# Ledger of designs, part 32: VHH binders against O-glycoside alpha-1,2-mannosyltransferase homolog 6 (omh6)

Target 1, 298 residues: O-glycoside alpha-1,2-mannosyltransferase homolog 6 (omh6), of Schizosaccharomyces pombe (q9p4x2)
Amino acid sequence: MYFLILFSSNAELGEVLRTMRSVEDRFNKRFHYPWTFYGMDEFTEYFMSTTSTIASGHCEYGTKGITYTNHLQFILTISYLVHWDLSQVKPLVENNRLYQQRADALAQENLSYVYSPLFHSFQDWVVRSLLYHPQLEYDYVWRIEPGLKLVCEEKKDIFSTFKDSDIVFTNHVCERKHSGIYAMEEAIEEYKILNTQGDFSNIWVYSNNYTYCKYWPFNEILSLKQIRHNQTYTNLINYLLGSGGTYYHRWTESDILSAAFGVLRARANHMESVGFFLNDDVHYCPETIPYTGRCACL
Short names: E, the ipSAE of ESMFold2; O, the ipSAE of OpenDDE; V2, 0.75 times the mean of E and O plus 0.25 times the DockQ between their complexes.

## First folded at step 15 (VHH; framework vhh_enristomig)

Design t5 (from n3 with A96T; at its last look DockQ between E and O 0.56; V2 from the best seeds 0.00; counts 0 for: unsure alone 64.4 < 65)
Fold by OpenDDE, look of step 15:
Structure t5 (fold): chain B 298 residues (1-298), chain A 122 residues (1-122)
Amino acid sequence: as target 1 above (298 residues)
Amino acid sequence: EVQLLESGGGEVQPGGSLRLSCAASGFTFSSYAMSWYRQAPGKQREWVSTITSGGSTYYAESVKGRFTISRDNAKNTLYLQMSSLRAEDTAVYYCTKDFKWRSHDWPKYDYWGQGTLVTVKP
């Protein structure tokens, strides 16, 4: 089973609708995969009714469900390997000064949201949700951010294509390492000593000799089945989450999962056939397909 | 260009109240979570409160029950109602645009206003 997932707020309804329309018209009208919406706030009836009208498949609406009193003190308690209870928290950060110092350093590296508890919490929550949320018992998920537009008619079942090739994730973003990423590498090195004999030397190398390549959450597909049911994946990911790196080092879910995928040599796909437009700076049009009747690229 | 302008700071006695405002422009205010931070003299900047686009609120433990964050989307304004002020609340208070779901639209740096000074002293 496959599904589309969108993280959004009620305030983003307009963009969500445009995105959904695009995805439905270009792809999902043929397959009727369900939509799942997640957000920090409960979705309004208007949001739910409107989005449900556009969707050709079933729509589900969830909430983050996590609250915090002090972002530096608490994280989700991981008492079990597969535990989903956002009400269970434990102390995370003992040294607020160190946290702030690291945040300042990361800010100097031109990283956004380094001071945002909401951001850090969200990153942690996303990873945990992908791994353990009972509503996400799907084989594959296509994460789509509001604002994304598909610009090519896709008649093939993208999910099936991924499954047939045993693809675990999409990898199409390469960027420079920041200090947080180096910290992650260090954490992984520690993990290696404790837990595995895997190859950790090429955790970020996937294509074109770039380092620190990862999927981009705005348009990415993940094999949840493979991730969830692989103890190696879950152990490593939990280890990284348990370190509090989302707070201390501003790790994103993409950073964490991509690192894990790299360590475990997960198969990646670049979604070459999926043209999209976010804005003038973020867009992709298949070079071999434009204006062949399939794509309407700007 | 994103602009944040904090106001409402001043000197108050312990136990007093102040209401801070943050006028926002240059972005779709209603679509973003907004946060207050503060930096006391000689201390590092610390998180105070966050309000999501949908109105959910979060508070640092040190201000819970005393501070109330709110927003007026029609006015593009963020507020922080402070009550039962303490000496340790003395700080420059900053407004910031918080994280948004769109990972493709993350800025290179966080946006801050110039801050507004709150001084709590007898």
Scores: ipSAE 0.681, ipTM 0.889, lowest interface PAE 0.7, mean pLDDT 82
Fold by ESMFold2, look of step 16:
Structure t5 (fold): chain B 298 residues (1-298), chain A 122 residues (1-122)
Amino acid sequence: as target 1 above (298 residues)
Amino acid sequence: EVQLLESGGGEVQPGGSLRLSCAASGFTFSSYAMSWYRQAPGKQREWVSTITSGGSTYYAESVKGRFTISRDNAKNTLYLQMSSLRAEDTAVYYCTKDFKWRSHDWPKYDYWGQGTLVTVKP
């Protein structure tokens, strides 16, 4: 019940194939874990046939036609997740004075995409998908995107190696707090009034008054078992989503997930054995010299 | 270096039509969603339309049915066909390289060129 997920478009097929070849050659040819692909547009038959030929496991491509449940809210949410569509988020961004005021303020803080419905919709969609997407009924997800190249032989099953982790990370990113991040910290302060479970003194991987560090949401493994089925996780994440902060405060999926992992004392482990390049640049090498029998880091 | 050059603006009568163009260079045009935004004098910048890399189109409610976004990937050019223009459409129009569906690898800042002015006169 493990899977490999890749965000892509038909136009990126060449880079997708290079990434898949690397992951298959270094790891997945031995384990045959499935691939799941998401993109803004339907994948072409050519994209699906070529990626399926390279994969050693089953491939799923974002799908339509889900079976409705007896829960009305679930039905509406699943329809959006299975068939992504900007029109479902337009009421939050059009003719909304608060949204526009917040976007203008955030633009003065030199942030990208503060006015983009596409950006906000993606962040919201990813977090909701990790909670509810019907194609993601797995214990773990390894998040892979075009540009990744594994540079070490991975003979052990990486999923088994980290079986009790909530998150297995390769890196974190430190940034200056913007007004939206202070708003998230205030929302979490409000959350703790009636929800005493958590370590509210350590929301981020690291922070001080003006800087915060969060998990880099690339080349990471997440426990969907914990995220979907642990009420402590789902309550906090849904609280943050329900505030609308992905739209009003330019919260990213990594802001939301990193804060949840921090508050809930997630078991986080570094993916220490997995060397990788991003876009042909060395990003991480687990060995002290660049070339060994297992790794070729340079 | 990313470059986006808007053109095609001008003065028109109410009910008239214009076609805006955006010449793009410095990035792989076909792999990105592209968007139009506008800003009227004294008002906030607002989203107008988005076209995905695969050609799916989305419109703000205020322009739906009157504006058509399109792209020519061979010419690295984005278009906005505007019809049934109204005084409220008067604004500087900007094109932008919009969000590429990714968990990371975002620009540090948004790029805003000079834009192209559309004036709908009474």
Scores: ipSAE 0.744, ipTM 0.902, lowest interface PAE 1.0, mean pLDDT 84
ESMFold2, look of step 15: ipSAE 0.735; ipTM 0.902
ESMFold2 (binder alone), look of step 15: mean pLDDT 80; pTM 0.807
ESMFold2 (binder alone), look of step 16: mean pLDDT 80; pTM 0.810
OpenDDE, look of step 16: ipSAE 0.505; ipTM 0.808
ESMFold2, look of step 17: ipSAE 0.697; ipTM 0.880
ESMFold2 (binder alone), look of step 17: mean pLDDT 80; pTM 0.807
OpenDDE, look of step 17: ipSAE 0.440; ipTM 0.763

Design t6 (from n3 with F99S W101S W106S; at its last look DockQ between E and O 0.46; V2 from the best seeds 0.00; counts 0 for: pae O 5.1 > 2)
Fold by OpenDDE, look of step 15:
Structure t6 (fold): chain B 298 residues (1-298), chain A 122 residues (1-122)
Amino acid sequence: as target 1 above (298 residues)
Amino acid sequence: EVQLLESGGGEVQPGGSLRLSCAASGFTFSSYAMSWYRQAPGKQREWVSTITSGGSTYYAESVKGRFTISRDNAKNTLYLQMSSLRAEDTAVYYCAKDSKSRSHDSPKYDYWGQGTLVTVKP
């Protein structure tokens, strides 16, 4: 099963609709893949009605299952195989002073959202949801950011292409490492000492030798089937989540998952045929490769 | 243009209460999480509280049980009710528009107000 996923809220309906329209017009009208809307809160009837009207496929509306207030800076203590059970949630930021200290340090590195507990919680929540939430038990998911627009006519079945090549994730973002990422590398090294099973090569090493390439969280395809049903993936990811690095080192879900994918040499694709526009800083237009579709790049 | 204007700061005695306001304009207020930060003299700016667009509230440990964040979407106003104020609460308090949490590659820049000074002293 293939799904288009938007992590969204009721407040983002306008952006969601615009995004859906672009995706439908450029791609999904040909394939009618279902949409899954996933968020912290229950979606309103208006949200569901409106989005369902635009979608050419079935729409699913998922929720965390509990109110966001119940997840106030909590981390799951993972002492066993993780289930979608929040009963083991503990406070994430036990040491506010340390949090502040590290946040300040990261701020000096010009990172965004270093002082945002909401951001950290969201990152943790996204990873856990992708891995364990029963509503997201799909083979492949195309996660799309509300506000994103596809700018190219895509006639190929992207999901099938990925499946046929056994692609696990997209990795079209390469950027500098920040100190939090170095902390992640250290955590991974510790993990390697504890866990000798598996191919733990250099993290974020891909064919082009970029040192920090990851998937774009606003437009990426992930093989949930592979990562959910691979104990090696889940163990490593859980280890990283369990460290509280999302809070103390400002790890994003993209950082965590990309690190795991890199360490385990997961097959990646840059999804070069899919042009998109989010904003002036976040956009991509395929210019260097032959493209059978028509693009309207801004 | 996004604008945030804090008000309500002043001097108060320990144990006292104060209510801060932040008037927002230039964006759909109800669609965004809003936060309070503070910067004490000689210290770095620190997070105080956040209220999401959905109304969920979060607090720094140092202010839990004492501060209450709220919002009036009809008035485009963010509030911070402070009670049981302590000397260590002395700071310039800033209103901030939170960026989308899933926008990982967004610029660091957030929209901030000019701040309002809260001084807790005998």
Scores: ipSAE 0.022, ipTM 0.433, lowest interface PAE 5.1, mean pLDDT 79
Fold by ESMFold2, look of step 15:
Structure t6 (fold): chain B 298 residues (1-298), chain A 122 residues (1-122)
Amino acid sequence: as target 1 above (298 residues)
Amino acid sequence: EVQLLESGGGEVQPGGSLRLSCAASGFTFSSYAMSWYRQAPGKQREWVSTITSGGSTYYAESVKGRFTISRDNAKNTLYLQMSSLRAEDTAVYYCAKDSKSRSHDSPKYDYWGQGTLVTVKP
């Protein structure tokens, strides 16, 4: 039981349609997995009608009207955000000198969006709310960014190569650590003093004193069943989110999820056989173009 | 090349009104959320208002009910209608290109305008 998820807005409809046609043509026409869409704004009738016409499986759209009414510490709380909004972030960023001082410091480290409540709230919402959303009832989700195109024929069900214990199937990216990442590492060191579950010796895909590698969230398969049923994951996520680091340290959802998967010693598989492009500057091709016809990377 | 150019700042009396504009170029304006920030002398930069690509609006509590953010996607222009201005609204106001609807959009640096000064006389 698998579905495809796509973060989008009505303004991105063209990219969404190109992405869907690519995924449907090269993979999903054989498997009919459903699509679930979430965006910052309500979807128009035109968006919904055009995307549902292209999909070979059922489409579901995040609906306006579910309110974030309680502080979400654990999955047992019953309130979720269907759409992103800023209501949960305003107390943390408005009239908050510590937040502003840390944003100023992070800006000196050449980081983007350090002042943006929109950006911070979106990162928090993904980790805190989206992955626990009631509409995401399947065991796995394939997170696909608008503008992504599959460039290889995928005749086999990609999920058939995914071990039952696997949590994540994606690619990774390496970046320089900023002061917020050191703060996350300190928070995790503090957490492991209080908790012994998990493998804290390797929280990143790779790291040294100055560089860390993390899972790339724009073409990523996640096991929702393992995430939701794993108390070690939930406890760590609640600890990290409770520190406020998405706001005070500009942690992204990729930072948080990658560290958590590392602590869980998540079984990870790379998207090595799946060829894809995301815009003009992110290109992954598992093979040079031979006359076999599987991939169209040139 | 992304370019953001604020205008419309000036000196006003308490209770007065101003309309700030931000002309945008070098990107698909309609696809991005846009934000206003401000920085008073000797203070940190603070968030004022955000409008999403689809037109949903958000405001800091200090300006809610007095400021209105809007956008004209046909003209690639962001606006901030400021009314009932107070001395504490005195600041340089910055237009910013905010994130897309995606969960992660990490350019190498933020795209800011040069700023426009709003001075509310004591």
Scores: ipSAE 0.562, ipTM 0.834, lowest interface PAE 1.9, mean pLDDT 78
ESMFold2 (binder alone), look of step 15: mean pLDDT 79; pTM 0.794

## First folded at step 16 (VHH; framework vhh_enristomig)

Design u1 (from t5 with W106Y; at its last look DockQ between E and O 0.71; V2 from the best seeds 0.59)
Fold by OpenDDE, look of step 16:
Structure u1 (fold): chain B 298 residues (1-298), chain A 122 residues (1-122)
Amino acid sequence: as target 1 above (298 residues)
Amino acid sequence: EVQLLESGGGEVQPGGSLRLSCAASGFTFSSYAMSWYRQAPGKQREWVSTITSGGSTYYAESVKGRFTISRDNAKNTLYLQMSSLRAEDTAVYYCTKDFKWRSHDYPKYDYWGQGTLVTVKP
């Protein structure tokens, strides 16, 4: 089972609709995969009704922790792992002084959101949700950000293609290294002492000495089945999360998961057949694989 | 260009109240969570409060029950109502645009205003 997931807010309805129309027109109208929406706030009836009219498949809307009455056995787990409420999240920060010092240091490196508990908690929440949220019990997930547009029509089932090749994730972006990433490497070295599984020699794919490449959450497919059902993945990820790195080092979900993918040498696909446009700075146009003849990348 | 302009700071006695404002421009205000931070003399910047685009509010433990964050999207303005002020609340208060509901960080620095000074003087 496959599904499309979109993190959004009520305020982003316009972008969500544009994105959904794009994805539906270019791809999903042929396959009718379900949409799942997650947000910090409860979605309005208008949001839900409107988005449901665009989707060719079923729409599900996830909210703060208590919405899973149908999964009683997971209520406690969800309460712990999926609550998007800062008041309910037990801070992983053990040392406030250290947090502040690291935040300042990271700020000097021109990293964004280094002081934002909301951001840190969100990163933690996303990772844990991907790992444990019962509503995400699917083989594959396609994470889509509001504003994303597909520029080329895809007639092939992307999910099937990924499954057939046992693809676990996609890599779309290469970013500059920063002290947080180095800290993650150090954390992984520490983890190596405790664990013998995995190949820790290649955490990330590096484009050069100053950059590392990771999957792009704006448009990215993950094999949740492989991730969730692999104890090595979950152990490493939990270790990293448990270190408070999302706070001290501003690790993002993409950083953490990409590191884990690297350790286990997970198979990747760059989705070169799927052109997309998010903004002037984030876009990709397939040059060699227009399957449908409908590809406008401007 | 993103612009943030804090105002409303001043000197107050312990137990007093102040209301801070942050005028925002250069972005779709209603689509973003907004936050207040503060920096006391000789101390590091600390998070005070956040309000999401949907209106959910969050507070640092030190200000819970005393501070109230709010927003007026029509005016592109963020507010912080402070009550029961304490000496330890003395700081320069900053507003900032928090992240949009997107998981990836942008290759941009955080936007801050010039700040507004709040002095709680006995």
Scores: ipSAE 0.438, ipTM 0.767, lowest interface PAE 1.3, mean pLDDT 81
Fold by ESMFold2, look of step 16:
Structure u1 (fold): chain B 298 residues (1-298), chain A 122 residues (1-122)
Amino acid sequence: as target 1 above (298 residues)
Amino acid sequence: EVQLLESGGGEVQPGGSLRLSCAASGFTFSSYAMSWYRQAPGKQREWVSTITSGGSTYYAESVKGRFTISRDNAKNTLYLQMSSLRAEDTAVYYCTKDFKWRSHDYPKYDYWGQGTLVTVKP
């Protein structure tokens, strides 16, 4: 079983519906895969009824207040966040001199959200908890965010082309390294001294001394079955999260997951045939002509 | 362009109350979490409180039970009701547009106003 995941709030319903209509029109009306929504707050009945009417498959809504089994302790992590909850992470940032000093330093590097417990908690929650969430009892997930629009007809069931060994299917983005990224590279170097599982020669999609490229998570298909039971992934994730780098070094979930997939030598494929726009920021057309029978890339 | 204008600061006696406001423009206010921070003279900025787009509230332990964060999405305004004020609450208070649950499109810098000074005098 496969599904579509979307992070949203009730206030974003209009953008959510535009994204859903695009994905439904271009792909999901043929396949009826379910949608799962996550947000900071309980979804309103209006949000749920409206989105479920547009969806061609079943809709599920996850947020705080969802009761989960204690099977999260099954994973070799210390997990205290079975749902997103800022209360569990604020002791890590409040009255913590090291955190404050690192935040001040990172702010001088022109980075945003370096002081935000909310930002840090989201990154940590995705990696530590979401990918093991009991509502995600499916083999694969397609991560989609509001503002994404499919611009080509996708008649082939992209989920059906996945082999059991596939882990990630996405594109990548390149950014300038900040001091926190150098700290992650040092942490990985320390990790490999005692951990011979994995391939540490290329932890990023591409990198040089000043730039690194990582998988982007807003249009990304992941194999949940592969990552949930892969000890190389789990061990590295536990090590990185245990270091506190999401808080002290402003690591994002994309940073952490991309490094882990690199160490796994994940079979990563680019969505070269899937055309999409993300607001005004990213425009990807697999065809060079803006108007074709398959794509509408304007 | 994001604009944040804090107001409502002033001098107050210990145990007193003040209500801070933050007028916001240049973004879809209702879709973002909003936060208050403060910076005392000679100290670094510290987190005070956060309110999510849906109204869930979180507080630093030092202000819990004394401060109340709220928002009026129709007026694009964030509030901080401060009660039982203490000398250690003296600081410049800043509001900020906080993180929206996204994996992309982080701004180049955090958006800060000029702040509003709260002075608690004996």
Scores: ipSAE 0.651, ipTM 0.861, lowest interface PAE 1.5, mean pLDDT 79
ESMFold2 (binder alone), look of step 16: mean pLDDT 80; pTM 0.807

Design u2 (from t5 with T96V; at its last look DockQ between E and O 0.53; V2 from the best seeds 0.00; counts 0 for: pae O 2.3 > 2)
Fold by ESMFold2, look of step 16:
Structure u2 (fold): chain B 298 residues (1-298), chain A 122 residues (1-122)
Amino acid sequence: as target 1 above (298 residues)
Amino acid sequence: EVQLLESGGGEVQPGGSLRLSCAASGFTFSSYAMSWYRQAPGKQREWVSTITSGGSTYYAESVKGRFTISRDNAKNTLYLQMSSLRAEDTAVYYCVKDFKWRSHDWPKYDYWGQGTLVTVKP
């Protein structure tokens, strides 16, 4: 089991500590699950010493090391995954005429970040990390955004409560399909033709000709057992990554994961027992009354 | 609300220099990567440079060695030092609060300044 702060900077230390304090006080002081931190820059000694002091479990910080394996192609891929550095990915998108043409087309659809090497490389890196990153060798990960505050006491082990889930979600986000999403749907139909013995379903939680819904990733538990060790999941996700759609079609990591979970009939369950606040904009209370013996939701 | 205010544009001769500034407010400047983009007349926007929260810098090949991105976190200000300017550098330059994995930055919204015009006269 594993807690994760995905993408943080040293400048966010205060918010990270408040989140960790909340999760430790409400839950993890009883279970001592580890924390892993990722960022664009190396974490300072101060960041690492301060976070490790309040953690009740082991802390790991995104490494620059290379993990040697028995698989030559994976060795080259793993080297990329353990070293998130924009300069290694930038040549894949800069001075690439096809990429520029696709970005221009997507910009006409008023989409954000269509020209951003940072955006595209991050989405790709997250998905590959969930597949292969050596620091994520656990059955489950809980993806937590800095700023999250648990508002209920969690005396039972939340990972045990959801042990049969492929994904435990807090919310769905519905958007108008853009040309990149239509391209993903076409790629998945192609995949189905090439893999006729798969157990496939609808791609999205909900869709019509113009709208699709995907899982909101900013407080979410994922089964790495399924993502890493179920070849049906691994094959489809690698197929989508191999198409280059994170760069050419502005696919987000949540687009890719949600499509894979939908198509492959993932066991999806709502994180209904876990109350949380995330800034003024997002909150969830499992109780109908704001204050109970377990929860203080207001 | 996020605000990005560019300044420092103007006319310059080929081979000249300019320094662009971008005053940022409405967010924790020091925690975000910041970027410059540009758009020449009749062309689409293109990426110029990025500086991370920790100060790592990245450049488009067309400007590498001529432009230097920097930031002053105490003043919430992003800079672009432009040297050896060429006619093809003529464009409106935009300051951008770049992507971070956060619900409030989730990909439906990005933040661009109003732009500052740089004109390199032949």
Scores: ipSAE 0.615, ipTM 0.842, lowest interface PAE 1.6, mean pLDDT 81
Fold by OpenDDE, look of step 16:
Structure u2 (fold): chain B 298 residues (1-298), chain A 122 residues (1-122)
Amino acid sequence: as target 1 above (298 residues)
Amino acid sequence: EVQLLESGGGEVQPGGSLRLSCAASGFTFSSYAMSWYRQAPGKQREWVSTITSGGSTYYAESVKGRFTISRDNAKNTLYLQMSSLRAEDTAVYYCVKDFKWRSHDWPKYDYWGQGTLVTVKP
């Protein structure tokens, strides 16, 4: 089972519709995979009705207030409930001084949202949702952000292609290393003392000494089946989440998951056949024109 | 260019009220969550409140029941109504543009206003 997922808000309906039209026209009209929407706020009836008219498959809409029970049995007995409703979120930060210090340091490194509890909680929530959300019991998920456009027509079933090759994730983007990433490497080293599972020699694919490569959630296909059903993935991910790294080091879901993928040497696909346009700074045109021969990259 | 301009700060007695405003420009205000932070003298910055683009509100425990965050999208303005002010509320208050679902909209750095000083003293 496969599905398309889009994190959005009611305010982004216009871009959501444009994105959906693009994806439907270029790909999904042939396969009718379902759409699932998630957001910080409940979606309006208008949002749901309108998006449903564009989708060729079924549409589902996540609700605010979803809670996750943390079943972490780690050195740090952190029993907490993760709520999307921040009013019920227990801070994962045990050391406020350290958090403040790290936030300041990360800010000096020009990282954004280092002081935002909402951001940190969101990153944690996304990871946990991917791991445990009951509505995401699919083999593969295609995470899409509003504004994304497909530039090439794809007649082949992308999901089937990924499945046939046992692809776990896409590696899309390389970005600057920062102290948070180094902190994650250190955390993984600590984890190694406790666990012998996985190959920790390659946490990330590095393009050079200053950059590391990871997937971007704006256009990302993940094998949820492999991730969810592999204890090595879940243990490492939970360890990282349990460390409070999303707060202290501003780890994103893509950072955490990419690290886990690296540890297990998960097979990646760069989606070279699926060109996209997000904005002037974020776009990709396939070097090889798909067999359809219909690509409009600009 | 993103710009955030706070106003409304001043001196007030304990138990008093103030209303802060933040005028925003340079981005689609209605599409973003907005937040208030504060920094007391000799202390580090702390989160105060957030309002999502959809209007959901969240508060730090220290201000819950006393502060109210709101927004006027037509005016591109964020508000913080403060009541029952305490000495410990003394701080510079900052307006902050929060994140969206889309990672590509995340700035390379946080956008903060210059801040507005709130002093609560007898």
Scores: ipSAE 0.178, ipTM 0.601, lowest interface PAE 2.4, mean pLDDT 80
ESMFold2 (binder alone), look of step 16: mean pLDDT 83; pTM 0.841

